Miniprotein binders against d3e3m2. Designs and how they scored, part 19

Target 1, 234 residues: d3e3m2
Amino acid sequence: MVELRVNAGNVKNPNVHKIGIIALGSHLENHGPALPIDTDAKIASHIAFQASLESGAKFLGVIYPAHELKEINHGIHVSLEDLTDEIVKVLKSAKKFLRISSVIIVNGHGGNLPIVTTLYDIEERTGLLITLNSKIIESEGPHGGSGELSMAKALGIIDESQVENQTNLEEYGEVGLYMFGEARRNDPNIEEGALDVEENGVYVDDVYGQELLKLAINSVLLDVEKQLDSHYGY
Short names: E, the ipSAE of ESMFold2; O, the ipSAE of OpenDDE; V2, 0.75 times the mean of E and O plus 0.25 times the DockQ between their complexes.

## First folded at step 13 (miniprotein)

Design v1 (at its last look DockQ between E and O 0.73; V2 from the best seeds 0.86)
Fold by ESMFold2, look of step 13:
Structure v1 (fold): chain B 234 residues (1-234), chain A 96 residues (1-96)
Amino acid sequence: as target 1 above (234 residues)
Amino acid sequence: SDEELLERAKELVRRAIELAKEARELDREGRYEEALRELEEAFELYLEAIELLLRALRKEPDPERREELRREIEEYMKRAEELRLILWELRAEIEK
């Protein structure tokens, strides 16, 4: 077998080769007219890829399906069980072929948060240490709002000609989750986001978007450091 | 409240600065793994402070106040990224 040069390239600690970073988003979900239906997947993929470049950890791509609460029907989603099974399938393949021992899942979609309840099952079935990083969801604000628009501007995926229409909430009620009355009644954070978008509108701020992305990337880099604490000897 | 977010962010940064100073002393004393853990905590506290400031920025309507927040966020982010590089290099030396 070939001897791999594990210190080659910009690698200061070869144990990063035991760490995989994979994005989890949503590919099929409305975000108003200014943002593409795969906004979540693109944002999560950017964060995951940049963290892999800066840390040297292996980039594993992006998970295709996403989950969402049944009362929020702005896209095409799968059950939590089906999402969990797909994650296990992808991660088993990565472990088999790439010599990884741990993974950071970079989550860019709020509807995926319930996967936190199946992380132990994923770890048991794959034999991998799993960290779920949802920092960007915690930081970005309302669905299809200023945070996502600003990140989309920084990434070059925004349709700026449609920003003025982003809060035509009778047509694009997914923005701010405005149209989802049951979700708003059940979660005061969703209600506050919907009211904010309705009352204050949205904006695009490229610097704000860049700093949101940097926060999320550095949060993943912190997770890499924490996983390195659990690895020893390559 | 917005004022409480800003006060909390400043407290987090003060604590991060204290940890970074302690880490330098631990490093000088040869206590490298303790220094590493304090640098990790300092880095995490900077990120937490930045997150609070980004929340404040999201809702700030006044252009001059927004510019002040952007400058503060950029400064803390620069410090956090510099701290991460120090952390990364210390870990590389320990595991060498």
Scores: ipSAE 0.894, ipTM 0.955, lowest interface PAE 0.5, mean pLDDT 92
Fold by OpenDDE base, look of step 13:
Structure v1 (fold): chain B 234 residues (1-234), chain A 96 residues (1-96)
Amino acid sequence: as target 1 above (234 residues)
Amino acid sequence: SDEELLERAKELVRRAIELAKEARELDREGRYEEALRELEEAFELYLEAIELLLRALRKEPDPERREELRREIEEYMKRAEELRLILWELRAEIEK
């Protein structure tokens, strides 16, 4: 069999080849008029891919389905079970062909957070160490808000001409999850976001967007280090 | 409050700086694995500080204050990335 040059390129530690990084977002949900329906998937993919570029870990692409709360119907989503099954399927394939031992799932969609409850199942079924990274969701603020708009500007996927319409909440009630009264009542964080959008509107700041992305990328890089620790006893 | 976030961020960075200093001493003593852990923790603390500052920045309407926050974020991000590089180099040497 061919001997692979595991130290070639910018790879400083060949053990990173045992680590996969995969994006998880949403491809099919409304984010107001200024953002594409696959905003979360693209943000997550960028973070995942950049982290793989910098660390040398394997980029595994992006998961196709996404989950969301039943009370939030601004997109097309699957059940938590179906999402879990798809993740298992993809990661089994990655393990089979790429000989990886661990994976970092970079999540850019709030609706996927319940995956934390199925991580053990995923680990058991795949035989992989799994880390879920949702740092960008924790940092970005409201759905379709200034954080996502700013990151979208940095990534070149924003329609800036529609930013002024982003806060027309009668027409685009998904922004800040404003229209979802039940979700707002159930989650104070969602309520805070909805109120923020309603009272303060939204803005686009390219530098802010870039710094958010950098934070998220570095967070994934930290997870790479932690997985290396787990594998090698540090 | 934004002021509280800033103070927390400053404290995190202070701790990170101390850990980084300790890591250098450990490295000089040949205690490489311990140095590695201290560097990793320092890196994490910088990221936590940056997250707090970004949260403050998100809600800050004053352009001058925003610029101040941006400068601090930029500085801490640079320091974090420098620590990351040291961390990577040290790990690579240990695992060689």
Scores: ipSAE 0.915, ipTM 0.963, lowest interface PAE 0.4, mean pLDDT 95
ESMFold2 (binder alone), look of step 13: mean pLDDT 85; pTM 0.852

Design v2 (at its last look DockQ between E and O 0.84; V2 from the best seeds 0.89)
Fold by OpenDDE base, look of step 13:
Structure v2 (fold): chain B 234 residues (1-234), chain A 96 residues (1-96)
Amino acid sequence: as target 1 above (234 residues)
Amino acid sequence: SDEELLERAKELVRRAIELAKEARELDREGRYEEALRELEEAFELYLEAIELLLRALRKEPDPERREELRREIEEYMKRAEELRMILWELRMEIEK
């Protein structure tokens, strides 16, 4: 076997080669007319990839399926069980071929949050230390709202000509999850987002989008440091 | 409220600055692992402050106020990234 140059490139700590970073989003969700159906996957992938570039940790790509509440029907999703199984499958492959010991899952889709309940199962089945990072979901605001629009502008995936139509909630009720009355009743955060979109509309701010992305990337970098601590007892 | 978010952010940054100072003292004393943990915590506090400011920014309609928030976010982000670099350098020295 060839001896690998683990210190080559911008790698600050060769131990980061034991860490994988993988994106988890959604590829098949309506986000109004101004955003592509794979917005969450692309945002998550950008954050994950940039964090891997900065830290030197291994980029593992993106998980294909996504989960969502049954009462939120604006895309195509799988069960939590099926999503968990796919994550296990992908991470087993990564462990097998890349000799990693831990993984950070960068989640860009709110519907995937229940994965927190299966993290222990994923760790047990893969033998990996797993960290779920959902910082961008905590920070971005309403679905298809100003946060996602602004990040989409920063990433070049927005149709700016459709921003004025983004808040036509009769036609695009998925924006702010406005059309999902049951979900809104069950979650005050969803209700707040829906009301915000309805009352205040949406905007695009490139600088705001960039700062959101920077926050998320730095959050993942912090998780890399914490995993390094876990590996070496700091 | 927006004002409450700003005050919370300022408090977080104040704490982060104190932790960073303590980390430097620990480093001078040769207590590198303790210094490392203090730096990580300081870094985390800056990120939390930035998150609060971004939340305030999202809902701020006044252009002048938005610009003030942007400047503050930019400053804190820069400080956070500086701490990250110090953190990386210290870790490298410890793990040699």
Scores: ipSAE 0.916, ipTM 0.964, lowest interface PAE 0.4, mean pLDDT 95
Fold by ESMFold2, look of step 13:
Structure v2 (fold): chain B 234 residues (1-234), chain A 96 residues (1-96)
Amino acid sequence: as target 1 above (234 residues)
Amino acid sequence: SDEELLERAKELVRRAIELAKEARELDREGRYEEALRELEEAFELYLEAIELLLRALRKEPDPERREELRREIEEYMKRAEELRMILWELRMEIEK
């Protein structure tokens, strides 16, 4: 077997270097005409990568498959069990070859939130300390709304020529999850978001987008500090 | 509710400032682990305050009020990042 130089490069902190940061998000979700189909993955990857760069944690990439509730199924998804198994498989490999002791999962997709119910199973099966960070989806507002548009502007992935069409909800009913009546009935936050995009429209604010990304990155950096506390008992 | 978000954010920042001042005293006394815990809490409180302000900004229609919120968010974010640098430096020293 080849000898991997897992500590090559600038190891800013040896304890942090045993932490992995991985993005989890959908690559296959419509977000209206102004946002790319892989918006969730791009945002989560940016957050995970920047946090790893700043802290010195190992960047583990992004997990392709995603989950969604049956009442919202407008993209291509896998079951919660299959997503959980894929996470375990990737993280076992990372632990074995990169000598990771803990991982922060940066979740970019609301449909993945149910993995909180399998998180202890993931920890047991991998032997890793796992933190799920969903701060950006908790902070960004309605699906395909002003928060994601603003972050997309900051990241350079927005199609500005389509922003005025973003709330053409008859054609792009995924925006605000407007077209998903059962989901809206079941979740007051989804209903509020759908009504907001219908009543108030959307906007693009580059500074707002930048600050949302900074919040999410710093939230992951706080999780790094908390994982160190758990490992070393300061 | 927006008023409640803003008032809560101000309270979180006041508490974070108090913790940062306490941490500086602890640091001068050589009580580094206690200073670390207070800096970490101060950093977390700043992030919570910033999140509340970002919620207020998302819904704010008035351009002048939006600009005020942006300035507040940017200022608090700078302070939070400064606290994190201090926290990081202290943790590095303790781990030696």
Scores: ipSAE 0.890, ipTM 0.953, lowest interface PAE 0.4, mean pLDDT 90
ESMFold2 (binder alone), look of step 13: mean pLDDT 85; pTM 0.853

Design v3 (at its last look DockQ between E and O 0.78; V2 from the best seeds 0.86)
Fold by ESMFold2, look of step 13:
Structure v3 (fold): chain B 234 residues (1-234), chain A 96 residues (1-96)
Amino acid sequence: as target 1 above (234 residues)
Amino acid sequence: SDEELLERAKELVRRAIELAKEARELDREGRYEEALRELEEAFELYLEAIELLLRALRKEPDPERREELRREIEEYMKRAEELRLILYELRAEIEK
């Protein structure tokens, strides 16, 4: 029997190792020719991993399935119920093996936003305190647009030779969700985004991408501090 | 609208600066947990301000105005991250 040195290394708080940080994205979703099919998963994973490194919280990896409304589904997605069940399955495993008491889910895919309605169910079924962080979705702008291109530039996952083709919306109608007429009629934010990419195009700005990532990472770090305050008593 | 975002961001930063100054005084008085809470709020307000500026930057077409926004965002982010490191140091001392 050996005593685990749970606070070895550069950790900022003895309770931080009871906090898990896990990414939630989409692995199989079109983002135009300049961005990889797993853009959302890569961005969410980067944010989650960097936050875990800077806080000392446990990195739990990335959840594979994603949800999307049928009106804008342009990839491989599952129902909200199936996504919720998979989250519970993954988090039960993490709780069982890693002695965590709370989790921050870093969401990088807009189609996953409805899990906000199932968070209480997830908490009840896992016994974990759950914080959902969707800051990057709230900040990045239209699907496959300048925000994601700029972050992809910062991460080195952009195909810059294809940026000029990103707004060929007849071929890549997923950009700005341009091709999804029903969704655009039903959601003014989707319509605004589609019109923006059509009218103004897209750009790549490395500094803008870096600052978007920093905002999201620091937002997760703030969530760590809030969990330390409320769940662990400072 | 973008002018409203910029003005709101400046208001948030002004409040964050006030909180950081109050936290410094609380720390000198030995009121560490209160100082920690004010630093956390200041950090949060900086992030809110940066988010507003990033919204303005996303849609700004003029290269000169974009550069001005980028510099302001970078300045506020540097301040926020420095404040976060101070917050970490204070929390570590409280946990001792």
Scores: ipSAE 0.883, ipTM 0.952, lowest interface PAE 0.5, mean pLDDT 91
Fold by OpenDDE base, look of step 13:
Structure v3 (fold): chain B 234 residues (1-234), chain A 96 residues (1-96)
Amino acid sequence: as target 1 above (234 residues)
Amino acid sequence: SDEELLERAKELVRRAIELAKEARELDREGRYEEALRELEEAFELYLEAIELLLRALRKEPDPERREELRREIEEYMKRAEELRLILYELRAEIEK
């Protein structure tokens, strides 16, 4: 049997090979005219992949389905149960073939947040330690807003010619989740975001976008360190 | 308020700096695991400070103020990344 060079490359701690990083976003969700429908998946994947590059942890790719509240209908999503099942399936495969012991799920979609309630189930079914990282969602601001636009600029996926139309909320009511009155009533954070977009509009700042991404990447790197602590008792 | 966020960020960074100093002392004493924990905490505090500053930046309309915030974020990000690297290397040495 071949002996793997676990210290080769930028890997300083071979134990990091026991950690997987996987992206979770949304591939089928409207973000206004300036952003692609797979914005969340692209952002999450970038963060996950860059964190894997910097830490040496295994990059596991991206989960395909996503979840959303029934009150928010701007994309194609699955039930929380179906999302959980798919995550379990993918992570079982990763464990089987890659011999990992823990995973960080990098979530770039607010609609996936309820997965926190199923993390224990995922851990039990996969035998993996699971960390959900949603730092970018906590930091980026409103849906289709300045944060996502700025990150999209940094990643090269924005249509800058459409930024002026991004706040045409009559046509693109998904921006800031403006059109979703029930969701806004139920969540003050959503209401704040909707009002911000309505009153202040949106902007694109490349540097701001880069710093958001860096924060998110470093947050995942912190989770890598914490998982190493968990595995080895530090 | 933005001012409150900035003050909180400054306090977090102050604490992080003190932890980093303590970590260096612990490392010199051969107390590597303790140093590791202090470094990890310092790193986390820097990230929390950066998050607060980014929140302030998002809503700041004045270009001059935006630039000031950006510079602070850049500085703290650099410091955070340096601490993370030290943390990562120290862990690797301990686990050999």
Scores: ipSAE 0.905, ipTM 0.959, lowest interface PAE 0.4, mean pLDDT 94
ESMFold2 (binder alone), look of step 13: mean pLDDT 85; pTM 0.843

Design v4 (at its last look DockQ between E and O 0.79; V2 from the best seeds 0.87)
Fold by OpenDDE base, look of step 13:
Structure v4 (fold): chain B 234 residues (1-234), chain A 96 residues (1-96)
Amino acid sequence: as target 1 above (234 residues)
Amino acid sequence: SDEELLERAKELVRRAIELAKEARELDREGRYEEALRELEEAFELYLEAIELLLRALRKEPDPERREELRREIEEYMKRAEELRYILFELRAEIEK
């Protein structure tokens, strides 16, 4: 077989070739008039891809389906079971063809957070060490809010002419998850976000968006280091 | 409160700086694996501090205060990335 140049390019540690990074977002979800329906997928993909570029880890692309709470109906989503099955399928393929030993899942969609409960199942079925990274979800703030708008500006996917309409919550109630009363009642964080959007509106700050993305990318890079620790005993 | 977030961030960075200093000493002593752990922890603390500052920035309406926060975030991000670089290089060397 051909000997692969595992140290070629910016790869300083050939062990990173055993690590895959894959994005998980949502491709079919309303984010108000200023953001595309695949905002989460694009944000997650950017973070995942940039982390792969900087670390030398393998970029595995993006998972197609996404999950969401039943009480939040602003997109097309699948069950947690179906999402888990698809992740397993994709990661088995990656393991088979790319000979990876671990994966970092970069999640850019809040509705996917329950996947944390199935990580052990994914590990068992794939034979991979799995890390879920949701740093951007923890940092960005309300759905369709200033954080996502600012990152969207940084990525060039925002319609800035629609920002003034983003907080028309009667028409675009998905912003801040404002229209989802049950979800708000069940989760104080969602309630806080909805109130923030309602009372303070939204803004676009390119620098803020860039710094959010940098934080997320660096967080994934930290996970790469932690996986290397796990594999090699440091 | 924003003030509390800022103080927490400052404390995290203080700890990170101390860890980075210790890591340099460990490296000079040839204790590379220990240095690696200290660098990784320092890097993580910087990221936590940055996250707190970004949270404060998100809700800050005053332009002057926003600019101050931006400057701090920029500084800490730069320091974090410098530590990351050292971390990556050190790991690569010890795993050869």
Scores: ipSAE 0.915, ipTM 0.963, lowest interface PAE 0.4, mean pLDDT 95
Fold by ESMFold2, look of step 13:
Structure v4 (fold): chain B 234 residues (1-234), chain A 96 residues (1-96)
Amino acid sequence: as target 1 above (234 residues)
Amino acid sequence: SDEELLERAKELVRRAIELAKEARELDREGRYEEALRELEEAFELYLEAIELLLRALRKEPDPERREELRREIEEYMKRAEELRYILFELRAEIEK
């Protein structure tokens, strides 16, 4: 039997190795011409990976499928049940092979928010303590808007030659969820975002993007501390 | 309004500073678990303040006011990350 040096490297808290951090986004969702189709997955993966580097928690990768409400679907998504089942499958594998006891799911896509209603089921089926962190989607503003453009600039995944076309809302109505009239009528937050993009356009601000990413990364690091609190006193 | 967001953010930062000060006293008294809880709360309050400032920045059209907000956000983020480092070090000592 080999004695594993689990605390090797820059590990500040020896219990952090019990924590996994995994990204959840969307790989096939339109974000206008300046942003890649996998914007959500890339942003969530960056946040999850950086938080794992800074905390020492294990990086578990990114979950492939995503969910979206029918009335605002502008990509390839699965049912909530199928997403929940995939999360359970991936996390069971991680628990089996990596000796973790808790996970932080870094959510980069608003359509995934309904998994809050299945977190208890995921915890029961995996035996893991699960935290869902959706800070970045709460902070970034309208879909395909200035927040995502600015983060994409910071990450080097923006097509700046297309930023001037981002608000051609007749062609790219997914930006600001502008094209989704029923959703806009029923949700004043969606309506506000659509009107903001229409009236004020979008911009790219590298510092703004960097600080949004830092906020999200530090929010995940706070979740690491909260999960360590639950291990405290064992 | 943006002024309400700025006022709230300043209140959160003032509270975070007081918690960090209390945590230093608790640490000197050997009350490490209590110091940890106050550092964690201070860190959380800084992040809440930064989020409010980022909301103000998102909709701010004036370039000079945007620059001021960016600098304030960067300063508060630097302070938050310093608190996080101290928090990680203290927890590592307790968990030893």
Scores: ipSAE 0.886, ipTM 0.953, lowest interface PAE 0.4, mean pLDDT 91
ESMFold2 (binder alone), look of step 13: mean pLDDT 85; pTM 0.851

Design v5 (at its last look DockQ between E and O 0.86; V2 from the best seeds 0.89)
Fold by ESMFold2, look of step 13:
Structure v5 (fold): chain B 234 residues (1-234), chain A 96 residues (1-96)
Amino acid sequence: as target 1 above (234 residues)
Amino acid sequence: SDEELLERAKELVRRAIELAKEARELDREGRYEEALRELEEAFELYLEAIELLLRALRKEPDPERREELRREIEEYMKRAEELRQILMELRQEIEK
């Protein structure tokens, strides 16, 4: 057969063929009545896919399981160890078949943040350079709040008829993590988010949502450039 | 506070503009690796500034000020994306 043309198409830097981009979210986490249960996975997948299109890096899909703190007992989640093991399994498969040497994990779910403590284990077990990008989590604001509603509007996954009910916090206490008192006591950022939702409510702003997504996509593209630096010894 | 976020964002953009100007001088002198590093830093600083402005926008209640912030964010994002294109082109030059 002919040789593989790994850099064919509109490739800006031919060495991106060594880089994979994969989404990590949650598929089963409540976000109030206006947002789908797989909001995190959809947002992370959009960011990962768009970054792969713009850089030429390989799109690797989305990881199925997610983690969450015990004091936040909503959704279907696994232990940190089980999530770490699943990431290793998926990335070993990608390395085996796709000629990659590094990966950017695009994290769309706050409960996954503890994987930062297992990144070296993942790198050791896979032989891959791993970058965790949680920019959208850092930027979007409270859980199920205006940032996620606005991104959902931009992506066409919002139920706008339910936005007026999003802050019925007795029914949808997952919004702003309002009902999770222990989590709020343990983390000032969670407390700030819960107070924000309670005091200021939520809104939908399509431009705001689009710019949040652009920020996250460009943050991943910066990570691509940094991984290219590592491959060349810059 | 929002005023602190806005002032910090302005400082980051001023720094990014200085880095981009230095990178152009380095590029003209054939110092491509140094130019690349400064463009990368400038791009990162723009993204940090945009993040601060998005945080300010999220909490801004006044519609007129929200619209001003949206326009400023869109302008900085356009500049950041243009800078990224220059960075990508320079990296291709280095690999030649």
Scores: ipSAE 0.890, ipTM 0.954, lowest interface PAE 0.4, mean pLDDT 91
Fold by OpenDDE base, look of step 13:
Structure v5 (fold): chain B 234 residues (1-234), chain A 96 residues (1-96)
Amino acid sequence: as target 1 above (234 residues)
Amino acid sequence: SDEELLERAKELVRRAIELAKEARELDREGRYEEALRELEEAFELYLEAIELLLRALRKEPDPERREELRREIEEYMKRAEELRQILMELRQEIEK
């Protein structure tokens, strides 16, 4: 069998080849008129891919389905169970073919957060150490808001001509999750975001978007280091 | 408040700087694994500080203040990335 050059390229530690990084977002979700329906998937994929480039860890692509609360109906989503099953399926394939021992899931969609409750199940079914990274969700602010718009600008997926219409909440009530009264009542963070969009509107700042992405990428890089520690007892 | 966020960020960075100093001392003593952990923690603290500053930046309407925040974020990001490089090099030496 061919001996692989595990130190070739920008790889400083060949053990990073045991680590996979995969994106989890949403491909089918309205984000107002200025953002594509696959914004979360694009953002998550960028973060995951860039982290793989910088660390040398294996890039595993992106998970196709996404989950969301039933109270939030602005896209097409699957059950938590179905999402979990798909993640297991994909990661089993990755383990089988790529001989990885751990995975970082880079999540760019708030609706996927309940996956934290199934991580143990995923680990048991795949035999992988799993880290869920949702740093960008924690940092970006309201749905379709200034954070996502700014990152979208940085990634080149924004329609800037529609930014002025982004806060037409009567037509695009998904922005800031404004239209979802039950969700807002149940989660103060969602309420804060909705009010922020309503009262302050939204803006686009390319530099701000770049810094958000860089923070998220570095967060994933930290997770890579932590997984290396876990594998080797540091 | 934004002021509170800024003060918290400064405190995190102060702690990170101290950890980085301690890591250098540990490294000199041959306590490499401990040094590595201190560097990871310092790196994490910088990222947490950056997150706080970005949160403040998101809501800041004044262009001059935004630029000030951006400069601080840029500085901390640079320092964080430098720490990551140091810890990667240290890890490489440990595992050699």
Scores: ipSAE 0.922, ipTM 0.966, lowest interface PAE 0.4, mean pLDDT 95
ESMFold2 (binder alone), look of step 13: mean pLDDT 85; pTM 0.851

